# Ledger of designs, part 32: VH-VL binders against q58766

Target 1, 244 residues: q58766
Amino acid sequence: MIIMYAIGIGDNKEEVLKAYEKLKEEGIEVELIDNPKLLVDKLLDGEIDGAVRGSLSSSKVILYLRERIGKFYRASILKNPFTNGIFLLSPVGIDDISEDKNERIKDKIRIIEFASNFLKNYNIKAKVAVLSGGRLGDLGRNKVVDETIYEAEEIVEHFKGNVDIIHNGILIEEYLKDGYNIIIAVDGITGNLIFRCLGLICKIPGYGAVILSDKNVNFIDTSRNANWERYYNAIKFLIGGDFG
Below, E stands for the ipSAE of ESMFold2; O stands for the ipSAE of OpenDDE; V2 stands for 0.75 times the mean of E and O plus 0.25 times the DockQ between their complexes.

## First folded at step 12 (VH-VL; framework fv_dargistotug)

Design w5 (at its last look DockQ between E and O 0.02; V2 from the best seeds 0.00; counts 0 for: pae E 16.8 > 2, placed apart)
Fold by OpenDDE, look of step 12:
Structure w5 (fold): chain C 244 residues (1-244), chain A 118 residues (1-118), chain B 106 residues (1-106)
Amino acid sequence: as target 1 above (244 residues)
Amino acid sequence: QVQLVQSGSELKKPGASVKVSCKASGYTFTSYGMNWVRQAPGQGLEWMGWINTRTGDPTYAQGFTGRFVFSLDTSVSTAYLQISSLKAEDTAVYYCARHYDWGYFDYWGQGTLVTVSS
Amino acid sequence: DIQLTQSPSFLSASVGDRVTITCRASQGISRYLAWYQQKPGKAPKLLIYYASTLQSGVPSRFSGSGSGTEFTLTISSLQPEDFATYYCQQLYSYPTFGGGTKVEIK
């Protein structure tokens, strides 16, 4: 039986098609789907073995996926520019975690659990870094920042002793330099901004965002503004899961 | 005071099974993971894996899958190492060691000698 | 797996000597390295973690240094109770140990 994958094609068609052609040159057959619901349905119904959102609307595809499989989280897989390893960034969506403090903490805890398990499957030890909104020395300067610091500390306390986890403020560059491979953003907005800056602006290689859930879904979320390489890498990841 | 107390020495035949216990005291058992380390006679230390004491999820090092099983009884703050289908090469001292920040081991059990001989 | 190579494997020294043990990693591990001391018939004892932080209760004559791929354990003035085997351990990935360095009396 032929293994089949699909890429969603909305806007940014040129980049999606370029990825499609590159994959085709390698003998990888990919179906282009321009219907958000169809992409999800084909995947969940077993008509395809893996799907990449491609350039389809996130609000449509992700929303429908949530309707079909329930709550899930996403983690963007990015290459660490300092260590040449990979790291997971989560959350990366504006509505991926709750706005309620207690629920948000629970969401982040679950993200860490899923992400750790994900890395374990690739024989990678999880090293978790929790971001807050400022340096540790900024405590007391801003109520919002203080809240993020306390939240981060609470999460670290939850995992401390069982997971290698750290909170050292907003210093993502230090986290990455030290080889932390799970980065927990303050919220989905922050995570999305980090992704866009590192991935779309600085062009750090990546494989898209994986689904973190108790359900096994071969779906890779990608940005509608990504270049062909990101779409290509997402499919390659689905095929082999090789981080190089 | 933190203490890890392991079960006594074991003498087993090839093909048999052994279960080593490690009882923790002096701290909250479920707050710290537990590692297992093997040391063959006259050899160095080998990390076997660890178990998350909060979730019960074990992680095994390469070479220690299949016949090696980590388990817990949180009600008595005890971690267990079970080795099945014992082989002569399994003869070693086995240590439990508490997992701490960054993954170093700050407290160790006294070790359990497992001897496999026909 | 990350491989750690200790050198020397054996070291003969006298009381009062300055002793240096080296641990080299097959790849960069930042400062995620620990040092242990093991005496015959006893469990290992943690000496240093995070490359240079002295564990509580460990004598100040012990020190660790290094980052990246090369690390050193130093005993400034060897004492009678320091004759033992020393192991380095990397914590950057799933733990691995060096082969050990046995410090013997000269």
Scores: ipSAE 0.618, ipTM 0.846, lowest interface PAE 1.1, mean pLDDT 95
Fold by ESMFold2, look of step 12:
Structure w5 (fold): chain C 244 residues (1-244), chain A 118 residues (1-118), chain B 106 residues (1-106)
Amino acid sequence: as target 1 above (244 residues)
Amino acid sequence: QVQLVQSGSELKKPGASVKVSCKASGYTFTSYGMNWVRQAPGQGLEWMGWINTRTGDPTYAQGFTGRFVFSLDTSVSTAYLQISSLKAEDTAVYYCARHYDWGYFDYWGQGTLVTVSS
Amino acid sequence: DIQLTQSPSFLSASVGDRVTITCRASQGISRYLAWYQQKPGKAPKLLIYYASTLQSGVPSRFSGSGSGTEFTLTISSLQPEDFATYYCQQLYSYPTFGGGTKVEIK
């Protein structure tokens, strides 16, 4: 059977084509697809083995994917700048989790479960850190911060004894230095902002955002305006999980 | 040049009250919280609580929720500790300490000895 | 409350000795640990924060290590001015101090 991968091509054509040419030089066959629905349909119908959104419109591709497979979450795959490993940052879609406080706790619990299972498929032991808007010593200073702290503690307690999980507040740099490889953001907005700072501004290496769901979807979401290395790395991840 | 300068030592009788001052200089007073720490003679350090210098809201450690009152005068960059109904066991050195980023106490006052006797 | 247990409570050492002081937390506190030095009649002085970061102006013979529940303060070559009481402190939750370790001349 022929192994087929696709990259969506819309805006930002030069960077997508550069990634395509580099993959071609390495003997990796990639189809360029300029139609959002076609990209998703070919993936879900089994005509291609993996897909990268590339520079196609996020709203068109992601909305159609959600129509086809239902609720899912996104996790960014980033290289840990302090270790030799990777970490998942989730949620990273601005609307991936509920606005309702009780429902967003359930969303984060599902993300942790799916992300832990995802890492197991790559023979990586999950080590989970849940972010909040402050440190435990900040309790009583701000009602919104307090709510995020209580939510994080509730999530940790849910998994106690079953998952290697911790809440140390807002200190993402500490978590990464300690080798935590699943970082749960407060919400989709904060996760997206963290990704944009680390991946797009500080340019730490990354492989795009994977789909976390109860379905096995070989799809990586990338920024429409990414550099060619992001598109290239996303394909390399799909074909073999190459982190380096 | 951050400095915390505390008021002088006090000799008091049981039942009296005392007010210890801690005047800050060399930084924006309302940007950092203020802690109070007690050290009884020959003993270790005991955190009494802190006060949010932006809002004036105090937080007291367990055991310090009664006779101990934290307050501020932000116009003169000064924090206060008032102890009422003094007891012999209140005899101690009382320190103020600045609450730095990440919560560590980076600058300390010189300490104020309060002696409660007779 | 998170309890910090320092060991030893007391040690005698000579100038030039390598000194190691430990601090054990009753639960995980990640890297939220500081070390303070206090000389008689003086206020405590911050030596190390975030478990291992040396405060500005502190001699490099001081170092800290550890995370989670076990932490150490090391003085690589003890100097006459290092005879003091040392306290650990956590701020993972509301602050608590260890009981202190008095280092004095043998």
Scores: ipSAE 0.000, ipTM 0.417, lowest interface PAE 16.8, mean pLDDT 87
ESMFold2 (binder alone), look of step 12: mean pLDDT 93; pTM 0.943

Design w6 (at its last look DockQ between E and O 0.01; V2 from the best seeds 0.00; counts 0 for: pae E 17.2 > 2, placed apart)
Fold by ESMFold2, look of step 12:
Structure w6 (fold): chain C 244 residues (1-244), chain A 118 residues (1-118), chain B 106 residues (1-106)
Amino acid sequence: as target 1 above (244 residues)
Amino acid sequence: QVQLVQSGSELKKPGASVKVSCKASGYTFTSYGMNWVRQAPGQGLEWMGWINTRTGDPTYAQGFTGRFVFSLDTSVSTAYLQISSLKAEDTAVYYCARRYDWGYFDYWGQGTLVTVSS
Amino acid sequence: DIQLTQSPSFLSASVGDRVTITCRASQGISRYLAWYQQKPGKAPKLLIYAASTLQSGVPSRFSGSGSGTEFTLTISSLQPEDFATYYCQQLYSYPTFGGGTKVEIK
C-alpha cells in the first residue's frame, strides 16, 4: 500500500547516514535496514519498492538474493567521462560469470540481452563493446589473451545484424570516446577492477550496480565502503531512473 | 507526448462486473507505476492502489481488497481495473494515473464513468 | 493512514485576489506533498510536488510552501481559469488526498 525504498546499514554507518540525511532534506524518506535477509525478503515480497545494499555485507546479502531468485548478473551505471551520457559496465560481481569457457560466453550473451533491454526501457539505443585482453594485433603472443579475443569475436558473431556491437580489443577509452554504452568486461574480476578505478579512485559519478536478471528485481548493489554520494545516487536512480 | 487513454463509460446492474482499460503511449510503459483513483459523484479523490508495471505486483489501499483487481498487458502497454460484484456505491469516475518521482501523479487518464443501477 | 485536512473547504473570490489554501497532515510528512487542480468534468492536473516545486507548464502565480505538518498553496493573482477544486496529496506513505477546496466566482 506504501511506496517505500530501503538502504542497508551495516559498517560505514556515517556515510549511509549522510546519504539518508541528504535524502530527508529533499523530502525523501527511506527505511534503514540492518538485517541482510530482511532487506531481500521485504524487496521480493513487495513490502518495499526498491532496495540498495548500502553498507551491509555483500556475502550475506548477495548470496541470499541468489538463493531466492537464482542466477543474476550486475552492471555498474557510470557517467561517461567523454560524453554527457551513461554506460553500463558488466560483469562487475567477481563471481557473476562462469569459470567454464563455454558457459562464460553464454553468461556474456545473457548480460548483453538484459543490459540492452534495460537501456531500451529508458529509450537509449544500445551500443555494445566487448573487451578482450589485448589489441587485435596481439594474436599469437599469449594464449590467455588469444582466448579472450576469440571469445569476444564469438560473442560479436552471435549478435551480428541484431545489435550494434563491436570488438576492438582492450581499448576501453576508445569505446567510451565513441559513445559505446554497454561495456562487456573480460570477467567479473576485470569488470570490478575497472569500476573501482573509475568510480572509486577517479570518482566518476555513478548510480551503483543494477541487477540483470530474468526476474524483475529493483535492487542496486553498492560497495560497503562507498562514499555517501554513491548511496544517495542509488536511491535517486531507484525513485526516478533519471540520468540527468 | 505522454497519453493515457481509458475505455468508455459503462452502465451496469448490481452484481455484474466491469473491466476498465488504460492504454499508455509516448513513454516506456514498464518504467512508471500505474495508480488507480476513484471519484464518486460530488466527492473527492480516493486512491485505490497501484500496480508495479515492471513486476506486475499490485498494491491495494484498504477497502479495495477482494472485488478490485489490477492487471496489465505489457504487450499493448495497457493497465486494467476489474471490479466484480458491482454495487450501487461503486458508481464513480475511475482514473488511471502515472506514478513519477517521489510517487506523485504527473499524467492522468480522462476517466471512465461506471454507473451501477437497477 | 495519514489524514490530510484542507482549509477552507469552499472559497469565494474575485479575479485578482490573492488566495491561500492550507493542508494539515495528521503526522509529519516532511516535504512529501503535492497539489492538484481539478476543473469540472476533467481529470486532476499536477501543480506542485515536493511541497514547493512547480510542475513544468504551470503558471508562476502558483506557489507552494511548508514542511512537516503544515502546507499552503498560494495563487498570487487569481485568474478566471483558476476557478476549480484544489486537492493536496501526501506522498510520504501510500497516497491519501485532502478533502478538496472549491474556489468559485464571488
Scores: ipSAE 0.000, ipTM 0.405, lowest interface PAE 17.2, mean pLDDT 87
Fold by OpenDDE, look of step 12:
Structure w6 (fold): chain C 244 residues (1-244), chain A 118 residues (1-118), chain B 106 residues (1-106)
Amino acid sequence: as target 1 above (244 residues)
Amino acid sequence: QVQLVQSGSELKKPGASVKVSCKASGYTFTSYGMNWVRQAPGQGLEWMGWINTRTGDPTYAQGFTGRFVFSLDTSVSTAYLQISSLKAEDTAVYYCARRYDWGYFDYWGQGTLVTVSS
Amino acid sequence: DIQLTQSPSFLSASVGDRVTITCRASQGISRYLAWYQQKPGKAPKLLIYAASTLQSGVPSRFSGSGSGTEFTLTISSLQPEDFATYYCQQLYSYPTFGGGTKVEIK
């Protein structure tokens, strides 16, 4: 049985092609697809075994995928710059979680559950860090920040005794230094900004964003502005790479 | 210069009420929370709680619920502590203290002695 | 609630001595620890925050160290004006104070 993968190719063609050529040199052949719906359809119809969004439009590919399989979350896989491990960052999309407080909390809880299960499959024990919008000591200074702090505390309380979970404010650098491997952002905007800063600006290695859902979908979400290495790593991950 | 100035000493009988004021100056009052700390004679410091100076929402420490009420008058940059149904054990110096970054108390009022005696 | 235990409760020292005060937390509090000095009849004064950061205006003979559950305040060379009571405070959760350490003249 031949295993086949695909990478979406929109803008940023040069980087996608670099990834394609590098994979080819290694004997890994992938299909380049320039149609967002076709990429998703081929995957879900079983014509290919795994797909990377590549540089196709997120608003087209992700929305269509959501139409086909329902609600799902995404977690970006990034290399920890302080340890040699990885961490998951979620949410990373503006529409990934609700704007409603109660539903947002539920979404984050689901993300933690899916993400923990994901890491378990790779024999990695989950260590969850929940971000808020400020330091713990900032409570009382800003209403919006206060709400994020309270929300984070509610989430931690939910998992208390069941999961290694912590809330220590906005100190993501401390989370990563301490080896936490699931980082829960305040919202999709915050998560996306974190990703863009760490991944696209600071060039922290990553494997793209995995789908967190009850559906088994071998799809990796990547940025249209990523370099070839990120597209390459996404395919390598689908092939069965490990994080060791 | 940041300053917290508290109201003067109070002498009350059991069952009475007292309201201590803490006037802030030298900074934006609503940008930092305000804490209240109790110190009984010869004893250590006890955190009573704090009030969100922006929203007016109070948070009370365990043991300081019911008879203790935090309030604000933002128009005059003043925080208040009201104690009702005073008891002899309420005799103490009460401090207001500004909550700064990290949550530490960088500026303190001079303290207000409340004496409850028959 | 997070409990802080200071040791010793009382300390007798002489001018010029190196003084060390310990504060232990019942659980990990990262670096969310502050140190205060209080003189009789006066409000507490902030000395150290974030476990080891010296507050502006505080003499350099004061230093803080530690993280997690054990913290130390050190006065490298005790001065006459340093005889006072010192308190640690955790800010990881709702604030709590240690029991205090009174530094007295030997």
Scores: ipSAE 0.017, ipTM 0.520, lowest interface PAE 7.7, mean pLDDT 93
ESMFold2 (binder alone), look of step 12: mean pLDDT 92; pTM 0.939

## First folded at step 13 (VH-VL; framework fv_dargistotug)

Design x1 (at its last look DockQ between E and O 0.86; V2 from the best seeds 0.00; counts 0 for: pae E 3.0 > 2)
Fold by ESMFold2, look of step 13:
Structure x1 (fold): chain C 244 residues (1-244), chain A 118 residues (1-118), chain B 106 residues (1-106)
Amino acid sequence: as target 1 above (244 residues)
Amino acid sequence: QVQLVQSGSELKKPGASVKVSCKASGYTFTDYGMNWVRQAPGQGLEWMGWINTRTGDPTYAQGFTGRFVFSLDTSVSTAYLQISSLKAEDTAVYYCARHYNWGYFDYWGQGTLVTVSS
Amino acid sequence: DIQLTQSPSFLSASVGDRVTITCRASQGISRYLAWYQQKPGKAPKLLIYAASTLQSGVPSRFSGSGSGTEFTLTISSLQPEDFATYYCQQLYSWPTFGGGTKVEIK
């Protein structure tokens, strides 16, 4: 069976080409596509089996993807520094979930459902941890923190015994030590800050961002100015969840 | 009081089909997933998979992705295991087990013996 | 899949004995291990979850310990009703069971 993958190629062409050459040496067939709409169209029409944005403009690729499939969420893929696995961190974009408190609970529930299905397709059992803004003993000290705790408790109660899910406050390090692989941030700002600290400052390995939706979209979003290893690793992950 | 009550034993010929039921009571059925576990005579426990009772989405263990089908009727709080094209090797006790948070099986049905003989 | 190896497969013991059963995982599973008891003709019964937490209604002579790859179920003073087969189960990934340990009367 012929399996085709694609990497978007724009301004940062030398790093994309380096990834392409390494993949070719390993016998992995990859198409380089310099047109944002074509990349998305080929993926959604089934002409390719998976795509990485590469060095194409996010505003062009992501907006067109939204036009084709509607609302979706994003999750960053990061290597768990305490285990030999990965975890998904979501939301990571400021506008991925609603500003309205009631609607963002629904958004997080959808993220958990889509992320769980994503991991299931890679034969990974979902283990979900919901963050809030404080420790459980902090209840009553700050209204905003209290709201995040109540929201997290409501989300956990929604799933009960159909998803392996917990809330133990703000303690992300304990969740990661225990092998939780879906980490739900309080909001897009919090998720983005966590990603920047872990991925960009502490340099834990990242594999790009997956698209979470009710569509089966095998797509990894990457920085347009990334090094070649990020593009290479994104393709390897799409192929079989290779965490390199 | 949580209870899982399974349908009675079945005697079948090779090639037939069987449908085992597991009726839940004492809790909200759609709040907890349902696992299926097989135990052949004199053998250990083997996880067959589970079904999300809120969405109806089944997950099958390796080796159970063909002739085995999990389903639900949430209106009567019942989970089903259907086995088609029965073989002698399918002779076993089949258990349903409630999915406790984190994946522990806190309540089990009494088991349903399916015997397949020519 | 994560494999669980129980030892011993079989043991013979007297009422009042201290019994220890070991479960070894093929990779680290943190504390995500459960122990079940099964008597002939009966469904399994959950004894211990999260490696060391006793299920409600289970006698205090049962205890569990371990983390990572090595886990132990201990019965401090064996009673007549404790002669059964014991299974470990990992919950870190898709569930798998150990092969069982049959405890019989000496």
Scores: ipSAE 0.456, ipTM 0.772, lowest interface PAE 3.0, mean pLDDT 90
Fold by OpenDDE, look of step 13:
Structure x1 (fold): chain C 244 residues (1-244), chain A 118 residues (1-118), chain B 106 residues (1-106)
Amino acid sequence: as target 1 above (244 residues)
Amino acid sequence: QVQLVQSGSELKKPGASVKVSCKASGYTFTDYGMNWVRQAPGQGLEWMGWINTRTGDPTYAQGFTGRFVFSLDTSVSTAYLQISSLKAEDTAVYYCARHYNWGYFDYWGQGTLVTVSS
Amino acid sequence: DIQLTQSPSFLSASVGDRVTITCRASQGISRYLAWYQQKPGKAPKLLIYAASTLQSGVPSRFSGSGSGTEFTLTISSLQPEDFATYYCQQLYSWPTFGGGTKVEIK
């Protein structure tokens, strides 16, 4: 059976095509699909074995995917700039988790569970760091920040001794230096900003965003503004599942 | 006071099975994972794996898959280690140890000696 | 797997001595290092976690230091009850133990 993958092609065509050509040079055939629904349908109907959103619209592809398979989360896979390992960043979508506090906490808990299981499948021990909106010493300075601190503490308390988890404020650089490999952002906006800064601006290597769900879906979410390497890496990940 | 109390010593023949129990008290059992550590006579400590006491999901170290099974009975705050198809090399003291944050083992059972001899 | 090498394997000392045990990791493990004490016929006891944090109830003569690949357990003044075997443990990845250091009476 021939294994087939696809990359969505919307805007940013030059980068997608560059990835396409590089893959082709390696003997990897990828189908380019410019229709968001078609990409998802082909994947879920078994016509292709894996799909990368590529540069197609997130609002179209992700929403349609949710319609088809239900609620899911995403975690961006990024290379740790301080270590030789990778880390998962989640959430990274503006509407991936609830705006309601209680539901948001539940969402983050589910993300941690799915992400931990994901890493376990690759024989990686989960080490979870929960971000808040400020330093621990900033408590009392801003009500919004305080809420993020309390929320993070509640999440840590939930897992307690069943997950290696920590909350030490907004210090993502310290989390990464210490080798934490699951970073939980305050919300999807924050996570997306972190991704954009580290991935798109600072060019930290990455493999796109994997689907965290009870459904097994070989879909990698990528930014429409990503460079060719990210699209390329996403396909390579689908093919080999290798972080090397 | 946190306590982990394990079942008594076992003498088994090769091919038999054994089930070691570890009863926790003094804390909420499902709040902390449980690790299993093996120590052969005169040897060092060897991590066998652990079990998430909230979800029941076990993780086994390399070399401890197949014949080794972690399980729980949360109703009595007890973790179990079952070893099937026992071999002579399985002769060891087996410890349960509570999973502290970051994965350190802050409380240990007293150990259970399992002797496998023909 | 991450390997931990302890040195020395055996150490003879007298009461009052300063004792130092080293643990080296095959790769960087940040501060994910713990030290345990085990006496004959007894379960291990946690002494230090996070490389340098003293476990509650452990005497202050015990201290841990290090980060990355090299770690040290120090007993500032050895007491009679300190003669035992000591193990380091890493938790950066799936847990592994060092080979142990037996501290004996000189």
Scores: ipSAE 0.799, ipTM 0.904, lowest interface PAE 0.6, mean pLDDT 95
ESMFold2 (binder alone), look of step 13: mean pLDDT 93; pTM 0.944

